# Ledger of designs, part 1: VH-VL binders against Probable ribose-5-phosphate isomerase 4, chloroplastic (RPI4)

Every score and structure here is a prediction.

Target 1, 266 residues: Probable ribose-5-phosphate isomerase 4, chloroplastic (RPI4), of Arabidopsis thaliana (Mouse-ear cress) (q9fi13)
Amino acid sequence: ASLSPEVSPLLRAAHHTVDNYVKSGMIIGLGSGEASDFAIRYLGQQLGSGSLHNVVGVPMSARSASEAAKYGIPLEYYRDGVQIDFAFHDADAVEENTLIAVIGRRRSSQEDDYILKQKSIVKVADEAVFMIKEEQYKAGLEGSIPVLVQSLNWLAIAEEIDDLYLGDAEVWRRASVENEGPLGGDFPIVTSDGHNILDVIFTTPIRSLADLATSLDKIDGVVDHGLIIKTRCTVVIAEETVVRSVTLQTSALEGGVRTYGQTLQK
Structure headers, positions and changes below count from the first letter of each chain, unless a header shows other numbers; antibody chains aren't numbered by Kabat.
ipSAE, averaged over its two directions, is called F for ESMFold2-Fast, E for ESMFold2 and O for OpenDDE. V2 adds 0.75 times the mean of E and O to 0.25 times the DockQ between the complexes of E and O.
[cut] stands for letters that were removed.
Atom coordinates printed by the task and the answers are left out, and those that the model quotes come from them; centres of patches stay.

## First folded at step 16 (VH-VL)

Design Y2
Fold by OpenDDE, fold request of step 17:
Structure Y2 (fold): chain C 266 residues (1-266), chain A 122 residues (1-122), chain B 109 residues (1-109)
Amino acid sequence: as target 1 above (266 residues)
Amino acid sequence: EVQLVESGGGVVQPGRSLRLSCAASGFTFSSYGMHWVRQAPGKGLEWVAVISYDGSKKYYADSVKGRFTISRDNSKNTLYLQMDSLRAEDTAVYYCARQEPFTWGYGYFDYWGQGTLVTVSS
Amino acid sequence: SSELTQDPAVSVALGQTVRITCQGDSLRSYYASWYQQKPGQAPVLVIYGQNNRPSGIPDRFSGSSSGNTASLTITGAQAEDEADYYCNSYDSSGNHLYVFGGGTKLTVL
């Protein structure tokens, strides 16, 4: 039997993620976003009902921390050396086959400070899941790639990036106010770590996120970017009546596909 | 705290129309499928209608198809049931219910309103 | 349209075990959910997805399924368990519908 299309895809993805990957006794990285909110809520409910026990959350953002607290999930704050069994997170997009995730696309200024933390937690986790909708999973991704840069020489870095992707992308520095143009105006976003955020907006399909990540990492002054490469990674893709799970199985970025929701197992 | 509060019930004559509302709070309303379920006096529960989270899909029980219209306004966190051409057999307490998904199925109704009584009598 | 059938009434002695069964073709393909309704009150979810209890539901409530049947079991019935119980599932025949059983009135003796 198929899943109910009356419920939002991300809500279904969240339930799928918790039910298939969360086990009692785990330390879990708690992602940030709509799907993560649902997952955190459901996780809290499962703890309350006794279906799960002895689970501790490591929030990736203030949002996730607040949501976890709301549902009574014990929290441990992220620190160096923390051991995390599993992490789930919302992705803005995921590249087909490679499962490289894009995170940190502009949503609110409040989330900008957590991009690095989110990456760190996902990477340190033994296993990670990205939750997305069907339209977010594709080859040849377009749109913005966030790049964290040193604020002192942001313009030089931006120019270098602009030159590298001339004709394919535009570079915009994030501003605290909207409609300030590509330079970010007089009040650019500065993270708590003192970084600016450049949005590299691709208007043509990106051939390889892996190559893009490598290229960005070579630029002097680039601190990090919104691309996450995780070996033990699963992408939970919510479609209309089905949830698919794609897992990266090999170091060669090959993935397996499992479809859920079509057959009831009793 | 999740809350569902039905309103709009009352006494109406056969052939008349009535519009029910269900005010939702305490959750992301726009992400949930919503249902109407009714219960005639002294009888069991009868599923009436469902509307998808985004309002794009609507389904009805055969007993009300063509007469009832389910709708929602996600900006107002409100579910509606327009009841036209009412009949005596439509007399019931009408409940709105939220559909929670289940990983391997169609889900379940985890929250219900207290219901609103509709009486159709001449 | 597929139907779910329940016994209209069952009784159980205080502290004893009772099983309420729901039968229907839909149950071969879909899980049942169970709802408790006390007089003058709205239904309350007690079991979903075969044997999952929502928070706040006592552990004396359990669920099971076999073939075209689903069952709600109360192990150690309490006086407050006296109520009407309804099963629900998806109807795969015809329209995209949900269907309730006829309900079972449980009397605790």
Scores: ipSAE 0.920, ipTM 0.957, lowest interface PAE 0.4, mean pLDDT 93
Fold by OpenDDE, look of step 16:
Structure Y2 (fold): chain C 266 residues (1-266), chain A 122 residues (1-122), chain B 109 residues (1-109)
Amino acid sequence: as target 1 above (266 residues)
Amino acid sequence: EVQLVESGGGVVQPGRSLRLSCAASGFTFSSYGMHWVRQAPGKGLEWVAVISYDGSKKYYADSVKGRFTISRDNSKNTLYLQMDSLRAEDTAVYYCARQEPFTWGYGYFDYWGQGTLVTVSS
Amino acid sequence: SSELTQDPAVSVALGQTVRITCQGDSLRSYYASWYQQKPGQAPVLVIYGQNNRPSGIPDRFSGSSSGNTASLTITGAQAEDEADYYCNSYDSSGNHLYVFGGGTKLTVL
């Protein structure tokens, strides 16, 4: 059905996400970002109205926790072994067909510390939704891929990454202050876990995020990265007059080869 | 708490202009479509105009088209209605209303201001 | 533009059930929303979609739709329910128009 374009696309995406995927009794990973804020708000409203009941949120960030608290959503903090029925999160970009999501692109310093947590919650959830705008869904993604690295050897790791993607990407260490250059200056961002964050900035379309993820994982000193591969994943794409959903369908072929399919729902 | 507060109403002569304001608070104003709805004394509600969240789209009722201009300043969380060439039939309480999206169709007006009275009389 | 029609007035005895109906071609394609307005007050959303109640709206309020009609039902009408009720729907015949019904004055006896 056609939707009015008068409201923010992400607001519509958030409503769509909650209405289609959230059920009473669920433990829900609460994402972080603009769409997630709207989703959390709407979720709270649905609980308040009685449309939903007995929903518990697991926040992916301080931001999401704050929003959830504001709207009266009961919270459980993330811990190892937690069972999560559903999770929603803002993605910076999503690769077409594979539905691999990019998260953790530099927005605020406060979010840097939650990249791993966000990734963990999304992965552990039985089902996950990424909310994005139309322009964020495409083949051949460009832009920055966040890579968390050990701080002690960050330079060596950065050089290795730089060499690996020579000509296609630049490597920048995130700095706590602006305009410090690729090395991040004297005050680089250090996560609570003691990691630096390298932004691998691709100036050419990335051929395969899956391959990129695999290659990054092989580099010594790389802790993790902002690429999320989720098998039970739906991307909710807010367009001008519609919200569409693309769901990844994983079929296991004989021999362990995974094939990807998608279902488009409007 | 979501709040909408209209202002700018008053008594004006036909042919004159008036500018209404609606101050919004308690929500991300820049993400919501906003509407003006009016109600003549003792009459029903009449939709007047809508402006998209980013101000890029504007639509008007035929009764005010060409005379009224809806606008917004998201930096000030304020909705405006410029009313030109006012007529006696424009006499009404003017409400600003927020549009909440609906997953299965077009949105609805979940919050309303208390309204501001515009009286057009000679 | 499409019009929505409502009965101008209906009455209900205290504790009884009343149904207010809105009719129009737009309702074949779009959901209605319902607004309650008491004298001297701004309208208040009471029902939207098929049967959605905003927080704070009593469960005695319900909505339904069929064909080119939408209905607001109050099951167990209370004295405080005396008000004007307006339906609203999107009208695609023109620009992005939202059209209101003429309103129904509900009297609780």
Scores: ipSAE 0.827, ipTM 0.907, lowest interface PAE 0.6, mean pLDDT 92
Fold by OpenDDE, last read:
Structure Y2 (fold): chain C 266 residues (1-266), chain A 122 residues (1-122), chain B 109 residues (1-109)
Amino acid sequence: as target 1 above (266 residues)
Amino acid sequence: EVQLVESGGGVVQPGRSLRLSCAASGFTFSSYGMHWVRQAPGKGLEWVAVISYDGSKKYYADSVKGRFTISRDNSKNTLYLQMDSLRAEDTAVYYCARQEPFTWGYGYFDYWGQGTLVTVSS
Amino acid sequence: SSELTQDPAVSVALGQTVRITCQGDSLRSYYASWYQQKPGQAPVLVIYGQNNRPSGIPDRFSGSSSGNTASLTITGAQAEDEADYYCNSYDSSGNHLYVFGGGTKLTVL
């Protein structure tokens, strides 16, 4: 039996995520994005109907907080030492097999401030789910990798990154105004923490996101990046007529990647 | 809050055309499959048509195939039903309904409009 | 088969239990949803899946399924439960079809 293709894949992914991973009594990291909006809404409905009870949300952004409030989900704000049972979040892309997720590709000033928080909440959660469409799950990813850097030396850092990936990627500093070129103009985006964001735009397939993450972490002045490596991570992939889940087991990180596909039927 | 409001119903002669509209609000319209369901006077519910969230897929009941066309404008949050070659048996209250996905099935109709009456008579 | 069948009418005494059953081949593969309709009103979802109630639906409403059947049960029928009840499911035998049962008129005595 197939699922209805008439409904948005991300909406289906959201329902799948809540129904399979959320349990009563959980503290849940509430992701940010279209799929997360749907998941938060559905979660609120399930609480209202009594199907779930005693769930508390930890929002990853102002967007998710607002959405949760709309549907009456009790909230706890993120702080150091918080215990989170489960987290879901939208990913821009996920590397096949490794399940390394890319976040923060969206050039919204509002979302840019939350990249670090999102990454922190996902990592601290006991279990995490990334919700994506089929086309977002692949090997040899291309596109932009966000890198948060110290604002004082952003140019030097950008040059170092540019040299490191010469021929494979271009480096752009995010600007608050459109069409300012790769330097970001006179008004670059500055996060609440005082960082600039560099987009490392790969025009060739990235061989290993893990290696990329490691390389970026070694660069002086790099604060963090939009790559999330999470153990006990599941990727919920919505296809046209099915929703499947791919899970990375902690034991598999040491011994290999195990892929689990699930098609839900009556 | 989710709202669906049908309009465009009225009295028409057989063979004529009529266009129904359903204005949606309170949700991300472009992410949902939308349906038309009709109910003849004193009769049961009859499924009429469905359109996918992006408008790429359309399906019809056999009773209306070739005569009715379902469409949508996501920029206007509006669902349409173009009814051509109307027959007396098309007389009914026409409802628009939102399809909510179900993790283990094809979904269900969680929200309905109040309907608009179409009367086909000579 | 693209058909769902229901008894056209059933009665229940106030405070008693009544079960409305829907039968069809599609129910072997897909869950049913149930809708309540009162005179002059639009249908209202009361049960979906096997036994899921939307918010606002009283807990006296429950659902079940077995083989090629699905059932709606009202435990402790109230006067306001008098209405028409329709089952719905999906039929994949050909074109997409979201088929409704013929409806059951419930009278509360």
Scores: ipSAE 0.916, ipTM 0.956, lowest interface PAE 0.4, mean pLDDT 93

Design Y2
Fold by OpenDDE, last read:
Structure Y2 (fold): chain C 266 residues (1-266), chain A 122 residues (1-122), chain B 109 residues (1-109)
Amino acid sequence: as target 1 above (266 residues)
Amino acid sequence: EVQLVESGGGVVQPGRSLRLSCAASGFTFSSYGMHWVRQAPGKGLEWVAVISYDGSKKYYADSVKGRFTISRDNSKNTLYLQMDSLRAEDTAVYYCARQEPFTWGYGYFDYWGQGTLVTVSS
Amino acid sequence: SSELTQDPAVSVALGQTVRITCQGDSLRSYYASWYQQKPGQAPVLVIYGQNNRPSGIPDRFSGSSSGNTASLTITGAQAEDEADYYCNSYDSSGNHLYVFGGGTKLTVL
């Protein structure tokens, strides 16, 4: 049996995520993005119907907080030491097999300020789910990898990154205005923590996101990046007529992967 | 608040055409499959047509296939039903309905409009 | 063509329990959803996915399934429950169809 292809894949992924992973009494990291909006809404509905009880949300962004408030979900704001049972979040892409997620690709200027928070919440959660469409689950990923850097030395850092990936990627500093070129113009985006964001745009397939993450972490002045390596992570993949789940129980480096099949019909 | 408001109903002669609209608000319209369901006077509900969230897929009941065309404009949050070659048996209240997904099956209709009456008579 | 069948009419005494059943081959493979319709009003979802209630639907409404049947049960019928009830399911045997049952008129005595 198959699921209805008439509804958005991400909407289906959201329902799947809540129904399979959220339990009464949980503290939940509330992700940010289209799928997360749907998940938050559905979560609110389940609380309202009595299917779920005593769930508290920890929003990963202002967007998440707003959606949660709209649907009456009690909120607790993220702080150090917070206990989170489960977290869901939108990923821009996920590497096949390793389940390393890419987040922070340009969606809106407002989301840039929450990349670190999103990573923190996902990592601290006991279990996490990334919601994606089929086309976002790939081996040999291409595209932009966000890198948060110290603003003072952003150019030097950018040059170092550019040299490391010469021929494979371009480095662009995010600008508050469009079409400012790779240097970001006179008005670069600065996060609330005073960081610039460099987009490392790969035009060739990335061989290993794990290696990329390790390499980026070694660069002086790099604060963090948009790669999330999470143990006890599940990727919920909405395809045309099915939703499937791929779970990693161990670190990506250890290669522990569990694949769940298609959503079952009655 | 989710709202669906049908319009375009009226009295029309057999063989003529009519176009119904359903204005949606309060949700991400472009993410939802939308349906038309009709109800003849004193009769039960009859599924008419469905259109996928992105408009790429359309399906029709046999009773209207070849005569009715479902479409949508996501930029306007509007669902349409073009009804051509209307027949007396097409007389009904026409509802637009939103399809909510279900994790373990096909979705269900969680929101309905109040309907618009189409009367086909000589 | 796909078909779901319902009894056209049933009655229940106030405060008693009534079961409305829907039958069809599609119900072997797919869950049913149930809709309540009062005169002059649009249908309202009351049960989906075997036994799930939307917000605002009283807990006296429940759903079940067995074989090629799905049932809506009202435990402790109230006067306001008098309405037409329709089952719905998906059928892939023909065209892509979301088939409704013929409807059941429930009278509360």
Scores: ipSAE 0.918, ipTM 0.957, lowest interface PAE 0.4, mean pLDDT 93
Fold by OpenDDE, last read:
Structure Y2 (fold): chain C 266 residues (1-266), chain A 122 residues (1-122), chain B 109 residues (1-109)
Amino acid sequence: as target 1 above (266 residues)
Amino acid sequence: EVQLVESGGGVVQPGRSLRLSCAASGFTFSSYGMHWVRQAPGKGLEWVAVISYDGSKKYYADSVKGRFTISRDNSKNTLYLQMDSLRAEDTAVYYCARQEPFTWGYGYFDYWGQGTLVTVSS
Amino acid sequence: SSELTQDPAVSVALGQTVRITCQGDSLRSYYASWYQQKPGQAPVLVIYGQNNRPSGIPDRFSGSSSGNTASLTITGAQAEDEADYYCNSYDSSGNHLYVFGGGTKLTVL
């Protein structure tokens, strides 16, 4: 059956995610973003109604923690060695077919500190879901890729990145104040871990996020980036009247054969 | 806490106009479809109109089509119902209701206001 | 005439089970939601989907569907369950997109 187009697509995606992937007794990574807010709320409601029971949340941000607390979801804070059964999170974009997700595009000082945590939780989870709208799922992605770098050498790193993607991307250091230019002015954003964030803004379609991730990882001084490669990952895509799910499956074969599955939910 | 509060009801003569408001709080208003449902005295519930979360889509019951206009201001978290060319049969308590999505369907009305009474009488 | 039909009134003895049924072609394609309305109050959602209860709704309320019908069942009716009950669904075949049943007045004896 067709879903109601009168409701926000991300709200529908959130319901779909909880209903299809969350089970009683799970430890769940609680994502951050609009869709995650909805998912957390709905999860809380399902716990309250008795449809779900004995669920514990691991928040990926202060935002998600606050939202979970609001709806009475028991929380466990992320630590090394934590077991997470499932995680959901908002993605800024997802590459078609590969399901590589881009996170951290949104410039909020509050969210910048959680990029690494978000990646860690998604990766450690047994299964993960990214929630997005239709326009966020495409091949040849453009836009900004956040790169966390060592603050002491940020300029050298930025220059190296700029050289690597000359003509295809611009490199901007995030600033705490607006209109500071590509160098980020005198007040760059420094994460709680002491990192600067460079936005590599592609003005041409990125051919491969996987290659991009690999290339960024090879640069000295790069701590991490906003690209998430996750096996056992599903992308829940909210369309006009349909929520579509695309799943990445890794075969046990040498060389990493990937199988893609698609399920339409009406 | 989710709250919906209707206002604007009253007594009007046939042919006149009235504008109802529904003030929403406690949720992300701009993400939800909103509905008007009315109930004539001693009668059942009648669906009146729906507006999409972004206001881009509007649908009406045949009984009010061409006379009523549903609208919303997401910046004010307010739903409206402009009622023109009112008739005696439009006399009812008017409820605003929030549409919650359902994974396998069109959703349901999980929150309702307390309603506002509209009386159309000569 | 309503596109969703309900019995106008039913009675149940205290502690007994009652089923309120809604019938309509739309129910072949879409789930129903059920609403309880007590005198002078706004409707309250009691069941949605096949058998989903919102928080705060007692477990004596349950839902089911079959063919072109949906049913609300109260197992062990309580005095406070006396109310009007309405089913709702979506109809894609006409201009009445969202349709309510005519309502069923439940009396608890």
Scores: ipSAE 0.920, ipTM 0.958, lowest interface PAE 0.4, mean pLDDT 93
Fold by OpenDDE, fold request of step 17:
Structure Y2 (fold): chain C 266 residues (1-266), chain A 122 residues (1-122), chain B 109 residues (1-109)
Amino acid sequence: as target 1 above (266 residues)
Amino acid sequence: EVQLVESGGGVVQPGRSLRLSCAASGFTFSSYGMHWVRQAPGKGLEWVAVISYDGSKKYYADSVKGRFTISRDNSKNTLYLQMDSLRAEDTAVYYCARQEPFTWGYGYFDYWGQGTLVTVSS
Amino acid sequence: SSELTQDPAVSVALGQTVRITCQGDSLRSYYASWYQQKPGQAPVLVIYGQNNRPSGIPDRFSGSSSGNTASLTITGAQAEDEADYYCNSYDSSGNHLYVFGGGTKLTVL
C-alpha cells in the first residue's frame, strides 16, 4: 500500500524511523532538524500511549532537548562513555551508495554550535538513521560542506582550502549577520569552542565525499567538518508515496568492499 | 496543544456561496495534510476534501467536486473551504481534521475541530 | 468507489465485550481507523493501524483486521462507551477518496 503524499515527506520519514528502529528500553540520540522534531514528537506520543516504554533521549542540540522536554521524553545529556543504542538525525544531503551524510549546512547560528556534538553522538551510537527527502539523496553532490577551523588562523586555512578546490568550490566564512562577503565580515560566527565555520561551496559535483573528508582532515587547523561516515547506518528517504531505506552494513566497510541494502516501504 | 477551530458556518439559501475557515495551532501546520469532513443532521460522517501539506494536491468527494474548493494559507495556519452553488444536501456540521501519517498506510485523523454548522435552506 | 459498511446499531451489557466490524474492499489494502462520537461532540480517534491507541484512550479499546474487514473491540464495556463509532480508510480503486463507514450506534445496557 502506498503512503499518503498529502503529508510532509520528512514527517513520514520520522514516523518510519521511530516505528522501525526504536525499541523499548533504548537510549536514543535525538537528532536536530525538522524531521527530528517530528520523530521526537512521535516518540513522545508512543511513550505516552504505552506503545514504547523506558526510552531515554540524548539530545544532539538545544533544539532537540527542547522538543524532547516538550513531549516528556526523559533525557540524558551527552558525555564521554555514554551508551547510545540508536540515533536519528537530519541530514542536509547523503551521497548515494556510500551513505556519507552532509550535516551542518547553514541554518541558524544556534545549530552551528552543535555540529560536533551531532557527529559525536551519531558516531558513538550502535546504529544510526539519517532522515532525508528524495532530492537529498544524490550522486555527485554539490553545495556547501561546512568545515570547522581554528579561528586564529582561519584565513590561512580558508586560503588553503580555496587553493585545494580551486575552480570547483568557493570558500565562505560564516557570519553572524546575513549578506556578508566570503570573509564573513567583522562579525564571524564563533562556536562555543572557539571555531569558525567555513562553507566550502562546491559548484561542481563532488566525486567522492570520502576523499573530500580525508583531504579536509589533513589540513592543519581544520577541527572537523560536516561529513559523517557511519557504519551501521541507514538512510531513510521519504519519496512521494513511499519511504525507502538504504542500509550500510559494517562488515562491508571494514573489508574495503562497500555493500548496502535497500528496503522499500509501501 | 493541538487545536483546530472552524468558523464561517451559517444559514444560506440554495445557490449561494459560503467560505469556511479552520484555524490551526499547536503544531507545524505546513507539514500536515488537512481535511474537511461533514456530518448532516442525524447522519454519519462524510469525507469532503483533502489538501496536501504544501497545497499542491487537492482531492474532493464526488458529491462536492466542481462546487467546493479547499485551500490553505500556511503563513496563517488556516485551512479554507470555499463552498459554491450550495445545495440543501450540503447542510451539515463541517469539521476540519488533521491527517497524521501512518508508517504502513495513509494515516488517520488524530485531531478534529468542534465543527461549524452550515444550513442551506430556502 | 468502494464503500465501508457497518452495522447501524449494536448493544452490549455493562462489563461485557462487543465487537464493531467494518467491511469493504479498501480494507484489503489499507488499515482502518476508528472514531468515537458522542452526541453533540466531534469525533475522537480511538484506534488506528493494527492495534494502536492514542494517548488517553482506555486499553479496553482494541483493533483488529482480517481480509476485507476491520474491527473495533471494547473489552469490558463501560457506560461512557455508549456512542457512535465510525471506521475510516482510504480507497484507491477510483478517485482519491477517504471513506467513512456508515457508523454504528453502540448502546450499553
Scores: ipSAE 0.920, ipTM 0.958, lowest interface PAE 0.4, mean pLDDT 93

